Miniprotein binders against Guanine nucleotide-releasing factor 2 (C3G). Designs and how they scored, part 2

Target 1, 226 residues: Guanine nucleotide-releasing factor 2 (C3G), of Drosophila melanogaster (Fruit fly) (o77086r1339to1564)
Amino acid sequence: KSLEIAEQMTLLDAELFTKIEIPEVLLFAKDQCEEKSPNLNKFTEHFNKMSYWARSKILRLQDAKEREKHVNKFIKIMKHLRKMNNYNSYLALLSALDSGPIRRLEWQKGITEEVRSFCALIDSSSSFRAYRQALAETNPPCIPYIGLILQDLTFVHVGNQDYLSKGVINFSKRWQQYNIIDNMKRFKKCAYPFRRNERIIRFFDNFKDFMGEEEMWQISEKIKPR

## First folded at step 1 (miniprotein)

Design r3a1
Amino acid sequence: SDELKEAIRELKLALEFIKEALELVKEGDPEIEELLKMATELLEQAIERLKEELEKGNPEIDKLTKQIDEVAKKFNEALEELKS
ESMFold2 (binder alone), alone request of step 1: mean pLDDT 64; pTM 0.455

Design r3a2
Amino acid sequence: SDEIDKLTKQIDEVAKKFNEALEELKSGNPEIEELLKMATELLEQAIERLKEELEKGDPELKEAIRELKLALEFIKEALELVKE
ESMFold2 (binder alone), alone request of step 1: mean pLDDT 64; pTM 0.443

Design r3a3
Fold by ESMFold2-Fast, scan of step 2:
Structure r3a3 (fold): chain B 226 residues (1-226), chain A 84 residues (1-84)
Amino acid sequence: as target 1 above (226 residues)
Amino acid sequence: SDEIEELLKMATELLEQAIERLKEELEKGDPELKEAIRELKLALEFIKEALELVKEGNPEIDKLTKQIDEVAKKFNEALEELKS
C-alpha cells in the first residue's frame, strides 16, 4: 500500500532527522568531516540509499510493463510524501526517477509529465526559489531537504570570517547561522501521528543489495541501447 | 580516495561561494553573469556526482575521470564568459 509505505518512510525520516544534533550540522558545514557528524551522515546516507534502491528496483525488472507499474507505485508514494511535507524522501525518490539511467528509458507520456512537474519544485535556477517558497508556506510536521540546509550553512561559513578583528566575534555570521538552525529546530518540534509498522521500517532502515552507478548505466543501456 | 573526496568537497565549497558572489553581481544589473552562473552550477552538479562515486568505496576510475574532465570544461567555459 503506497500510503502505508509513505507513512513508514516518513516515521523513519523523522526519527533520523530528529537525532541530528546542531553541532553536527555546523561542524559538517565547517570542515565537511563525516566522522564528526554521525547522525547527519546517517540521514544523508539514507537519502542516497533510498534513491539508489529505487533505481535498482526499477532497473532489475525484466518486463517493461512491470517497470511502468513500479514507477507508478513510486509516483503514488511521492504524492503521499509531498502531502505529508516529507521533502527528504520525496526528493530521494524524485532523484531516482529523474536519474539518467531511469529517465532515458521509454515511459508512457503520463509518467514523463508527472516527473517533470515534480522537478519544478527543485529547479535550482534561482537558488531553489520554488522549494524555498514551498517550505516557507509549510507548517510542521515537516522533513526538509537537508542538502539545501547544508549548502546554506557552508556558504555562510565560507563567505564570512569568524572574527571581525582580534577578539571581536562576527555577529552577522552567527546571526545567519542562527536563522538557518532555528528553521531546522522548528521542523523538529512536531511529531508525525502515524502508527509504526516495524517490518516496513526495518526494511528501509537496512537497505541491502542495490546497484552502483556504473552497473545502473550498463543495465539501462541493455534495456534501451543508445 | 579520501584525498580525492576532500578535494571534491573543497571544490564544491569554492563553486558554491563563487555562484553566490556572481548572483550578488547579477543583482546589480549585469545579465551576462547569468550564463556564467548556469555553467558553474553545472560544474557543481558534476562534482557532486563524482563525490557520490567516491563515497561508494570502489568508484569506477574511468567514470570519475570523465566527471572531473566535465567539471574542468564547464569551469573554463564560465571563466571565458566572465572575461567577455
Scores: ipSAE 0.000, ipTM 0.071, lowest interface PAE 24.8, mean pLDDT 74
ESMFold2 (binder alone), alone request of step 1: mean pLDDT 65; pTM 0.473

Design r3a4
Fold by ESMFold2-Fast, scan of step 2:
Order: sequence, then structure tokens, then C-alpha cells
Structure r3a4 (fold): chain B 226 residues (1-226), chain A 84 residues (1-84)
Amino acid sequence: as target 1 above (226 residues)
Amino acid sequence: SDEIDKLTKQIDEVAKKFNEALEELKSGNPELKEAIRELKLALEFIKEALELVKEGDPEIEELLKMATELLEQAIERLKEELEK
């Protein structure tokens, strides 16, 4: 059931996201130390595991029709995630479907067009304008994309290093940091009203047995040689 | 904590200086409205973070002191622009 799966993914994302404390964000911006940002790190790891799990799930299927069936199931789950404003899991699954090893395989035209349309949201042009605009217009509850949070915090870290060495102040870098924190505070205040399914949550909270990038490329090239 | 009490006082003084600068701007300079918005959000962020450091973490306290110093310098620059 794609809806229930999306709801349980969102409950887990919300739990991980709401545990992130402001001091963890500040410390990560200061020195990029994951040891001092355990909840931020766990949220990041969850995104990566979700993406790699989805890629592995698709690539392990021997039959082309079964691969198409599973990709369509992921697309259905993504549509539910987008409707409930779970950008994090939505983009984790999108990163899987748009990954090199998967994208290069020959898919039905409808699938290719749909994935391409989803990619418009995360287009990096104008500093991720499309995503930032969508996020600004989003009413809570919402789970923002961890990748852009980390990118913006890294940008603040670089800016702070330059300030410390030269004694200059950069308002644009500070504004980006404060905007991140403001969004996090706003989204953390509202809870999702879904009923928990502990079996599904446990699966996503501790999924294992996924392939590394090198193995994914090898399998992709075995399915469709260059 | 004695150090937390000092930091709280410093943040309160920074807030006071910001409010004084904001009152002067009400009479005249539209170019600074975006800078004012940034500083207001920065101050709110610092005040909220202060509540979290009440549990006592020397590294978090040091980071908050640094952020407060940077905000104070930004407010000083705002006052310099007001004089022009």
C-alpha cells in the first residue's frame, strides 16, 4: 500500500527531523563535526540509506518488466510524499530514480517523462530557486530536504572562516543560515496526524543490504552494456 | 552559570542597541530594510539558542558568544550607515 508506506516514511522522517537541536546546526556550521551533531547526522544517514536502498531494490531485479513495476511503485509513493510535504524522502527516492546506474537503463517513455518532471523541483539553477520557492509556500507540517540544509550550512562555515581571518562581515551568508533555522523552527511545530505502523517504521529505521556505487554501475552495465 | 548570566546580559544589550537603531530608521532610510530584517531574525535565533545552552555545554556556549559578537559588529555597522 503506497499511501501507508509514504505515511510511515513521513512519521520516521518527522521524528528524526524534530530531534535536531539548534546547537547541533550551529556546531556543524562552525566545524563540520558530525560527532557533535548526532541527530543531524542520523537524519542525513537516513536520506542516504533510503536512496541507496531504492537503487539496490531496482537493480537486483532480473526481469525488465519487474523493474518497471517497482519503479512505478516508487513513483506512486513519491506522489504521496510530495502531497504531504515530505521533501526529504521524496528527494531521496528521486535521487535514486535519477541516479546514473538507473537513468541509463531504457525505461518506458512515460516513466522517463515523469521522473524528468520531478527533477524540475531540485534544479540547482539560481541557487535552487524552484525548491526554495516551493518550501517558502509550504504550510506545515513539512519535512525539508537535508541536502540543501547541509549545503547551506557548509556555505555558512566557509563564510565564517573568511570572517575570522579577515574581520569582514558577510550579511548574505548569515541571512541564509538564519533562513534555514527559521524554516526548521516553523516546520517542527506541527505534527503529522498519521497512525503509526511499527513494523513498517522499524523496516525503514534499520534497513540494510544495499549495494555500493561501484557494484551498482557493474550491475547496470551488465543489464545494458555500453 | 556565571558565564551564561554574562552571555544573557550581553545578548540583552545587543537587543537594546538594535532597537535603538531601528527606531532611528523609522524616520528615513529604505535601503537598510533588508539588513534590518536579517538582524532581527539573527537576534531571535540567538535568543532561542541561549535557552538551549542553559543545560551547560562549553562548546555551544563558545559558539553562541561568537555569534553574539558578530551580531553586535553588524549592528555597529548599521549605526555607521545611519550616520551617512
Scores: ipSAE 0.006, ipTM 0.173, lowest interface PAE 10.3, mean pLDDT 75
ESMFold2 (binder alone), alone request of step 1: mean pLDDT 66; pTM 0.482

Design r3b1
Fold by ESMFold2-Fast, scan of step 2:
Structure r3b1 (fold): chain B 226 residues (1-226), chain A 84 residues (1-84)
Amino acid sequence: as target 1 above (226 residues)
Amino acid sequence: SDEVLELAEKIFELALKLERIAEKLEKGDPELEEKLREIAQELLETAMKLLEEIEKGNPEIDKLTKQIDEVAKKFNEALEELKS
């Protein structure tokens, strides 16, 4: 069942990712304006909702053994997501398990070790070298982590002038932006061959009633007081 | 279709080389510097329009491809002038 859930998450991610238009990504990097980037915003919002849903699901469980059972289920889903190259949902779930309210709770050593192992992929040392290496070795179909794409485009925009001098275009900046965008387009061309389960897809496409950050900290502290 | 994307990539490479060459030129020839800048800008803008129109399925793709070829010829001519 964990496999089917991961497959349906991936089909929804692929659908949302494919709808993102290149001008939206470029405009967001330049202006950080959500209103001009509707498909990009839906995709990033889905990432955030997935993360907050997973945190809320764990924190709502009153029994420690039930919390461990659900965390292990998320870990199984993450392993399937990683194998099918869905970095986006994989990192959304990882951000949930590695979030402050969740991580501070007492987990069995095996769970803690597995989560730490997963975090190695997104270690920010050497400018996310581990993730970039993994992505470079990945063949389509693939859903890359949009957050790093946006970070890279924003860094290129902020770190480089539009013009080197009066009227002289910075082609290096434009070329770097093009290469980032071209890699994104490469992953958009290939489809996942999974059978759709509309019930599961609709569930993930319509997350409701997840907790806010303040509520999650309150519940975490109630479970394990400081 | 893939040939059009390969052409666009090559044009971006040529524009980058043109910019680097222009920065190294003596600023004592304002006409040559201005001409190289105009060619580089036209090349980049036309290449970007081509990539956008490919994604839209626009029937103007052939027209844009021909414009890119013309600008690339002008760029190569300017580059040969620099070698002389």
Scores: ipSAE 0.000, ipTM 0.166, lowest interface PAE 14.4, mean pLDDT 74
ESMFold2 (binder alone), alone request of step 1: mean pLDDT 64; pTM 0.462

Design r3b2
Fold by ESMFold2-Fast, scan of step 2:
Order: sequence, then C-alpha cells, then structure tokens
Structure r3b2 (fold): chain B 226 residues (1-226), chain A 84 residues (1-84)
Amino acid sequence: as target 1 above (226 residues)
Amino acid sequence: SDEIDKLTKQIDEVAKKFNEALEELKSGNPELEEKLREIAQELLETAMKLLEEIEKGDPEVLELAEKIFELALKLERIAEKLEK
C-alpha cells in the first residue's frame, strides 16, 4: 500500500534525521568534511540512494505501460509523503521522476502535468521561495530538505567574515547561523505516531541493485532514441 | 584550554542569573521580561564565543554551544510571552 510505504519511509527518515547532531551540520557547512559528519552523511546518502533506486526501478521495466504504472505508484507515495510533511523522501522521489533519463521518456499527459506541478515546489530560480513558504507554514512533525539547510549555512559561512576586525565578532553572521540551527531543531521535537513495519524499513535502510548515471542514460536512450 | 575555561565560568555566571530570574518570576516582578532578554543576550554572546573557539579547531565544545543556543531561544520566547 502506498500509504504504509510512505509511513515507513517517514519513520526511517525521522530516525536518521533525529540522529544528526547540530555540531555535524556546523562543521560540514564550514569544510564539507564527511568524516566529521557521519549521521548527516548517512541521511544525505539515503536521499541519493532513494532517488537512484526509484530511477532504476522505472528504467528496468521493458513495457511502457508497466513504467507508467510504477510512476503512478511513486506519485501516490509522494502525495502521502507531502501530506505527512516528509519533504526529504518527497524530494528524493521527485528528483528521480524529474531526472534527465526519466523526464525525456514519453509519458501520459496526466503524469507529465503532475510531475511538473510537483517541480514548482523546488524551483531553484526563485531561490526555493515556494519550498520556503510551504516549510514556514508546516507544523511538526516534519522532515525538512536538509540540502537547503546545508546550502544556507554554507552561504552564511562563506559570504560573511567571522570577525569584523581583530577581536570583534560578526554577530550578524552568528545570529543567522543560530536561526537556521534553531529552525532545524524545531522539527526534531515531535515524533511520528506510525506503527513500525521492520521489513519495509530494512528495505529502505539498505538499498541495493540500482544503476549508475551512465547506465541510466544508456537505457533511457535505448527506450527512446535521440 | 584557557579560553574554554573562561567561557565555562561565564556560562556558570549566566546560569546563576537565569535561576535568579526564575525566582523573580515566582514573585511577579514586572521587569522580568527585560531581565530575561538580558540573560538571553548574554547566553547568545557566550555561545557565539564558543562557536569561534570551535571554528578555530576545538570540536569538544559543540554540544555545549548547542545547549546554550537552546536556552537563549527559550528565554527570548518566554520574554516575548510576558510582554504580550
């Protein structure tokens, strides 16, 4: 069931998200060092694996109707994820459906329109304005898109000096960092009340059998030649 | 670490002021919101100094800085509620 799958994805995301310590986020924003940010890396790695798994699942299907059926199943899962405020897995699946190898294939008009409407949420040309507005209106429990939090912290760190002069702290920079961190912690305080299904959780906690980028393009071009 | 020792002592002093403010809350002091804001500001300044030490290469104080930021935010929100 799409609902149960979305709930289990959300329980796993919540577990991984709550394990992230604020120190990991601060240190990663400064130097991008994976060794100092193990829980953060596991969470971001899971996002990427989810995306690649979904792409591989669709591309391996030889029948066009079966591909469409599976895309519709992913769309149903995404609708449930959005309703339960799991932006992490929602965006991971969206990144799969909007990936080059997938997007270029022929899809039913309804599918194309739904995916396009989902993409409006993450329009980067508007500095993620739609996403930021949606997140601001969201009440916990919620799993935010960690990539934007890391981007914001990195931009604050790179764009502002630590000191205005020797011995004079740049409090504006520190206040911006503080607020980003505080907003992140807000979403950790509430747990999701779902019943665990360990079989489904273990599947998503240990992705296997997905294609690399080059293989995805080769298969996409075999399905629909340029 | 001499600097960390100094910051730790400053945190202890701010914690004392926080407990003092809580006692005043029980007594109904009308200046409490200003006092809580002053304590929150002092906690933020101390946390920012700790972040400076972390950025210089001491990751051991990161957890302490996080806790201080949490306390500062809670105090500011309490002060806002008292004002309204």
Scores: ipSAE 0.000, ipTM 0.152, lowest interface PAE 14.1, mean pLDDT 74
ESMFold2 (binder alone), alone request of step 1: mean pLDDT 70; pTM 0.559

Design r4a1
Fold by ESMFold2-Fast, scan of step 2:
Structure r4a1 (fold): chain B 226 residues (1-226), chain A 99 residues (1-99)
Amino acid sequence: as target 1 above (226 residues)
Amino acid sequence: STELTKQIDEVLKKFNEALEELKSGNPEAIRELKLALEFIKEALELVKEGDPEIEELLKMATELLEQAIERLKEGDEDIQKLAEEVKRHLDELIKDLES
């Protein structure tokens, strides 16, 4: 069950990821314009919708035992996503479980410890060192975390001049941009060998059943008052 | 133009052959030339597919190639000439896309 869900999530992620064209990523890094990056925007939007859907699914449950059961189901899905190198959906679900409205509910110790261990992969205070190392050791097929790719391209663009002086381009900047893009291209070359389940894919492709941030905090505070 | 794209492909093949035969030279320039070749190949495939958004990749490839040519001013004259020929064709292609 959890395995099949993870496989279908990965097939959809792969489809959206492979549609992203390099010019979209480069243009977004320079001007942050969504209109010029439609496939990139769709992939990023899917990540956000997945995260918000998971949060909403948990918060809408009236019974504490049922909430714990669903969190454990998400953890099982995440373990399968990690094994198949789908970092994107893995991190979308992790962002949901580690979100303020969810985390503050003080889950059973086992759940809290397991989520904390997952967070070690994406510790941003170390500039994502653990994630970068894991990704470097990963063989395709793989879906990388798009957020870090966009962040790195934006930092390279902002932190480096286009030219070192008049008429002399900054090759270091272009080289860094190329390496980030080349890594992305490498992962796009291999397909996942999973059987499609159109019912599950259709659900994730267009799902809209999620709360906004304010509503999630209101419900969290009703479950456990401040 | 498809003829222009074909001319670029032909010069790129000669360029790649010349790079493989280069026994000495500036290793930084060779590295930059290989990077420019990868950018140009990717850009040309997107142009062949009719993608109007490819102009940015072509400009990046042209800038990388231009800088590599400057580093080769004291290097292999044949490679420099081929690089300049590729740049000339890329400039024409960019002009065609803009119009």
Scores: ipSAE 0.000, ipTM 0.208, lowest interface PAE 13.5, mean pLDDT 74
ESMFold2 (binder alone), alone request of step 1: mean pLDDT 65; pTM 0.527

Design r4a2
Fold by ESMFold2-Fast, scan of step 2:
Structure r4a2 (fold): chain B 226 residues (1-226), chain A 99 residues (1-99)
Amino acid sequence: as target 1 above (226 residues)
Amino acid sequence: STDIQKLAEEVKRHLDELIKDLESGNPEIEELLKMATELLEQAIERLKEGDPEAIRELKLALEFIKEALELVKEGDEELTKQIDEVLKKFNEALEELKS
């Protein structure tokens, strides 16, 4: 079950990712206008909705044992996502489990240890060296993490890319944009061989009924008062 | 190689002329071709220094030109032909590097 869910999440992610066109990435890097980057925005929104959905799913459960069961199910799904090189959904679920409202609740030691081990991949030290290394060693098919893509594009934009500089710093920023595009082209060419389950795909493609951040904190505080 | 450098410079000259002649209504195509030109300029600098990493920049420039071709409206035979000629010269430069 967890495997099938991970496979269907990956098919949807792949569909959204491959719809992103290179001109959208270039235009976003230039002016950061979401209106000119509709598929990039949809892929970004899907990551956020996945994260908030997972948090809401856990927080809505009134029984502590049911919350632990669901967290363990998410961990099992994450392990499958990591094995199939779906970094995007893997990190979306990780961001949910490592969120303030979720992390502050009392969890079985095993759960806390596993989540902490997963966080090593996205450690921001040395400009996300661990993640960049993992991605560089990954063979297609693969779905990269949208968060770092957007961060790198923002870095290029903030650097004022009016022209290609002869200086090291401006060349380095431009080179980050080139690397993003190269990786996107490399990963877009390879498809996942999974069998589609339209019911599951439709569910993930229509995320609704998730809580806002304020509501999540309020419910977290009710479950475990300060 | 002097031959590789000459081929890259020839490709860049053709791209510069293409960009100059593009209508203002093709901003996506123009952007892709300009990015390809910038990569070619960097590749030419690397070739002057004998840096084999130039092949990565040439490969990426080729991908941008291919994307531009995909955006060309059906029936624009002259633009299609001009981009195809640039691609042919580009492949000659890449084959020289592989050898």
Scores: ipSAE 0.012, ipTM 0.378, lowest interface PAE 8.9, mean pLDDT 78
ESMFold2 (binder alone), alone request of step 1: mean pLDDT 75; pTM 0.718

Design r4b1
Amino acid sequence: STELTKQIDEVLKKFNEALEELKSGNPEVLELAEKIFELALKLERIAEKGDPELREIAQELLETAMKLLEEIEKGDEDIQKLAEEVKRHLDELIKDLES
ESMFold2 (binder alone), alone request of step 1: mean pLDDT 60; pTM 0.430

Design r4b2
Fold by ESMFold2-Fast, scan of step 2:
Structure r4b2 (fold): chain B 226 residues (1-226), chain A 99 residues (1-99)
Amino acid sequence: as target 1 above (226 residues)
Amino acid sequence: STDIQKLAEEVKRHLDELIKDLESGNPELREIAQELLETAMKLLEEIEKGDPEVLELAEKIFELALKLERIAEKGDEELTKQIDEVLKKFNEALEELKS
């Protein structure tokens, strides 16, 4: 059932997100070192694996009707994720459905319209204004999109010097980093009240079986030539 | 509460030692170490008052300690080892304050 799947995905995302220590995020933004940011890396890797798993699952289906059925199931899961404020998994699945290999296949108008509607949330215009506005109006519990948090931290790091002069700490940079981190802590404040299904969680926590980018394009072009 | 106060006092003692060792060292590390000491002193005062902002101060201490480690990584092996040990103590203090 799509609701139970969305709930279990959210419990796993919440567990991974909550394990992220604030210092990991600050350190990763500056040097991108996976060894010193293990929980952050696991959470980011999970986002990517989820997206690639969804793409692979759709592309492996031999029948067009079955592909459409699975896409509709993912859409239903996404609607549940959005309602429970799980932007991270919502965007992971959206990135799959809006990926080149998937998007180029012929879908019914309804599917195309729904995916297009979902993309409005993550429109990059005005520095992701639509997403930032939605997030600002969201009450915990919530799992935000980690990619934008990392991007914002990187911009603060690049745009500001660590020191105003030799030995003088740039307090403005520290204050800006703190505000970003404070927002993250706000979202970790409340737990999701869902009952765990360990079988489903284990599947998503350690799933494999996804194609690489080139293989996805080859299969996509085999399904719909040229 | 009592255990947290003792841990915070141990952190302050270690920070005092670090600052003393850095007094003639790199100016960048000296000033950051001074900031850590000031933050640790405020942390002790807030813990004594039972302030709910204790976690926030602990996280700031850890952030500053990480910055010291990153700067130290470029050079002095002996200084880097001292900073790594201080970071370990800060991580322990942060975990205790979160519990």
Scores: ipSAE 0.000, ipTM 0.098, lowest interface PAE 19.7, mean pLDDT 73
ESMFold2 (binder alone), alone request of step 1: mean pLDDT 63; pTM 0.504

## First folded at step 2 (miniprotein)

Design fd1b (from fd1 with L5I I7V Y37F L44Y F46V V48L E76I L78Y)
Fold by ESMFold2-Fast, scan of step 2:
Structure fd1b (fold): chain B 226 residues (1-226), chain A 81 residues (1-81)
Amino acid sequence: as target 1 above (226 residues)
Amino acid sequence: SETVIVVIEVDDPELAKKIAEEIKKLAEELGLEVEIFVEDGNKYVVILITGDPEKLEEFAKRLEEILSKEFGVKVIVYKTE
C-alpha cells in the first residue's frame, strides 16, 4: 500500500514537473513574477501542501501510539520515493517530519535517528553539495527538489545577470552557467511506467484540508507543553 | 552538448520576433539545435540553442554582430555547463 501511494504521488509530481516550461524558470529568475511562471508556482504549491498535509495528519491524532504508526507509514512512503528518484515528494515529507511542531514531540530513538539520516541529503553546507551530487548521479526518470530550483533561480537573478545592449556586449566574459536547464531537459524526457489510480491521484491533486503554521504550533504545544 | 539561452525583452513584439528569426537562422546555419518560445503577450522571446561548445562559441561571436544593429532591446544570455 505504501508503494502504491508513493507511485501515485510520483505520477502527479511528474505531471506537474513536466508542465513547467523553460521560459517560466527564466522569467521567475528575472523578476520572480508568479503570474509569468504558473506551472512552476503550481509545482511549488504542491510541495508545500504535501508537507503541511503530512504535518496536519500527524498532529490531528490524539493518541501518541497512532502518531508513531503514521510517522512510520510516512517513512515507508519516503523510502519508496527515494528509490524511484522522487526527490520532491521525498523532501516534502522529510520537511514535515523535521518541522518544529513535529520534531519537538517525543519520538522513539529509532524514528529520530532515521529522520536525521534522511536530513543528510539536504544539508545546506557547500551549497547543498550532498543533494547536488545525488542528483547528478541520478538516472532518469527523476523528479528534482523544487526548493533548490527556486533557490538557484533566485541566485541566478541576483548574482548572474548578463544582458546585452547596443555596443556593450562581450561574450568572452559574459556567458553564465545555468545547470537547472540541463537537469530539466534531462529529467523531462523519461516517464514513470506506473499504473494510474485516479482516486489516489485526485486526493493528492486537490487536498486542501491542512492546518496553518500557527495552529500546528498550538496543537504541538498542547500535546507537549513547554 | 551545451545549451545557450537567449532571452529577448522588448516592448515591440515585431522587433523581438525579427531578432529571434535572425538568431534561429544563424543557429541553423551552424548546425545547432534551436527551440524558440514566445511568452504570452510577446514581451519575452526565449531561444534555446544546443550543440557542441566550439559551434556555440562561433554562434556567440556572430550573435554579437546581429545585436549590434538594434536599439531598444534588452537581451539576457545564459550558458549551461
Scores: ipSAE 0.015, ipTM 0.300, lowest interface PAE 7.0, mean pLDDT 74

Design fd1c (from fd1 with T3Y L5V I7A E9L Y37W F46A V48I)
Fold by ESMFold2-Fast, scan of step 2:
Structure fd1c (fold): chain B 226 residues (1-226), chain A 81 residues (1-81)
Amino acid sequence: as target 1 above (226 residues)
Amino acid sequence: SEYVVVAILVDDPELAKKIAEEIKKLAEELGLEVEIWVEDGNKLVAIIITGDPEKLEEFAKRLEEILSKEFGVKVEVLKTE
């Protein structure tokens, strides 16, 4: 059931997202140290594991018809995630469907067009204008894409001095950091009203059995030789 | 100056919440806008973004008195142009 899966993914994402403390994202932007950002690291690891799990699930299917059915199931899950404002898992699955090993396989035109339309949301042109506009129009509850938040914080950190002079904090830098962080806090305030399914949550909380990048390319090339 | 930044270091999260409330209350009394967040764990930073320069000076002075007297906290008040 695609809806229930999307709901449980969102509950787990919300739990992990809410545990992220502001000092973790600021420290990560400053020194990129994962050891000092444990909850942030768990959240970003979960994004990556979700993406690799989806890729592995598709690539391990030997029958072309079954692969197509699973891709359509992921698309259906993504549509539910987008409706409930879970940009994080939505983009994790999109990164799987648009990955090299998956994208190079010949899909029916409808699937290719649908995935391409989903990619428009995260197009990097004009500093991710499409995504930023969608997020600005979004009412809580919402789980934003953490990758862009980290990028923005890193750019603010690198581009601005901490102090304008001795004893004078650079307010502009602090205000820019605050605005980025305030959106995170705003989205954390509203809980999703879904009922928990512990079996599904445990599955996603303990991702197992996914392929590495090299294995994915090898299997992709066996399915469709160059 | 257009704004004042206050940096406060505390070891107790409950104290941090009480101090944040006191900062907000004082800013509201003086008609100033304030935003607060926690940096570097327990460190509080309060930013008063705009207001009458006379009121910003009064805010800084009264905040130092309140924090030292009621919470036993020493504070560094920073002003920016």
Scores: ipSAE 0.000, ipTM 0.221, lowest interface PAE 11.5, mean pLDDT 76

Design fd1d (from fd1 with L5F I7W Y37L F46L E76V L78E)
Fold by ESMFold2-Fast, scan of step 2:
Structure fd1d (fold): chain B 226 residues (1-226), chain A 81 residues (1-81)
Amino acid sequence: as target 1 above (226 residues)
Amino acid sequence: SETVFVWIEVDDPELAKKIAEEIKKLAEELGLEVEILVEDGNKLVLIVITGDPEKLEEFAKRLEEILSKEFGVKVVVEKTE
């Protein structure tokens, strides 16, 4: 059931997201030390593992029609994730379907068009205007995309901050960081009302079954030679 | 409400810890929301303080007074617009 899978993915995402302390994201922006931001790192790693798992699952299928059916199942899951405002898992799966090894394979035009339409959300033009507008219009509960949060915090730190020396306590407002933090606080307060299925949650919390980049490209090229 | 970010770096880990505790105590007395992280080695205190602007100004003045009197500490802080 695509709906149940999306709901369980969202419960796990919400658990990991809610554990992130605001100071972790501020410290990561300053020094980018993942070891000192353990909950943030876990959430980021989960995004990456989800993406690589989806790519591997598609590429392991020998039959083209079976690959197409699984891509359609992922698309169905993504539609449920988008409706429940889980941008993080939605974009993790989108990054898989739009990855080089997957995108280059021969797909029905309908699939290619759907994936292209999903990519409009993360169009980087005008500093990700489409995504930022969607997020601003979103009512909790919601799980925002961790990648843009990290990017924004990194750029604000590099561009906008100076240290005052010696005997000065300066209280400063970081406007862009404030907006990110405010959204995180707002979204962390609302829980999703879904029933837990521990078997599905544990699968996604502990999945290790994915290929590396090199292997994915080799398999992709065997499926559809250049 | 306003949100203020404070970066405090001190060379003494014990002083960093005491500064964090005093900040938490003062913020709670003034009804301000505070989130604090002390880095490994206790040389960095990252603080996010949220609340009423007048209370934040009072917080800043009293914290500076406390640090000067109780710790004799001179600190390095980050400033932004």
Scores: ipSAE 0.006, ipTM 0.221, lowest interface PAE 10.0, mean pLDDT 73

Design fd2b (from fd2 with R14L L17N S18M R22K M24S N25L L28R)
Fold by ESMFold2-Fast, scan of step 2:
Structure fd2b (fold): chain B 226 residues (1-226), chain A 81 residues (1-81)
Amino acid sequence: as target 1 above (226 residues)
Amino acid sequence: SETVRVTIEVDDPLLANMIAYKISLLARELGLEVEIRVEDGDKTVRIEITGDPEKLEEFAKRLEEILSKEFGVKVEVEKTE
């Protein structure tokens, strides 16, 4: 069922991602105004809720074997997400498994090795070169990680003027913005051909049952004292 | 003026730079001087903010709200001098 879950997560992500209009992305980067970017905000919020839900799901399990079983299930889901080019949900789950409260717990060597291998994609020592390389080689359909797109758009906006002088448009800035946005559009070009399971989609679209960061650390430290 | 050091442990290194940038914008809005460093393979954001105590308090509150709503991150605050 890991495949079906990954497919349904991807359909929901695709729906939320497709609803994001380019003006929302540009306006967020320019003004950082969440009220003017409702679809973008919902997509970002969904990423965070997914990560928090996964952490909470694991930490609420009192039995070590059950925790390992659920982590293995998340790993299987992540493998399917990666194969279908859903970087967004893939990274949301990786964020959960590599979070402090989860990572510090003792896991089987195989689990630790798999999570570490997944982290190679987001190796920060190379300024995310591995991720950018993977994304460049990816054919649609694809759901990219929106956080990096927002970061890049924000840097382009801050580092460049809209006009070089009165009446002279800064075409370099607009060309850079165009290229970033064109990549987003390219990935939205093709739809995923999966059959919908409304029960699973509604679950992921409406969950809010997760604990806060402080509670997660407290529970983690009860499971494995420092 | 006072100086406050903030250390943010980031679970998601892909967002470390975005967090650093949001902090820069917030500090600028409040008229605070800020120095930011991203270290430990983009998993630690270290910040020094200098300015009016009242504005530093507002900064801390708004930063906590931003980070709490978007990410599960660890925040450590130290006051200098």
Scores: ipSAE 0.000, ipTM 0.153, lowest interface PAE 13.9, mean pLDDT 73

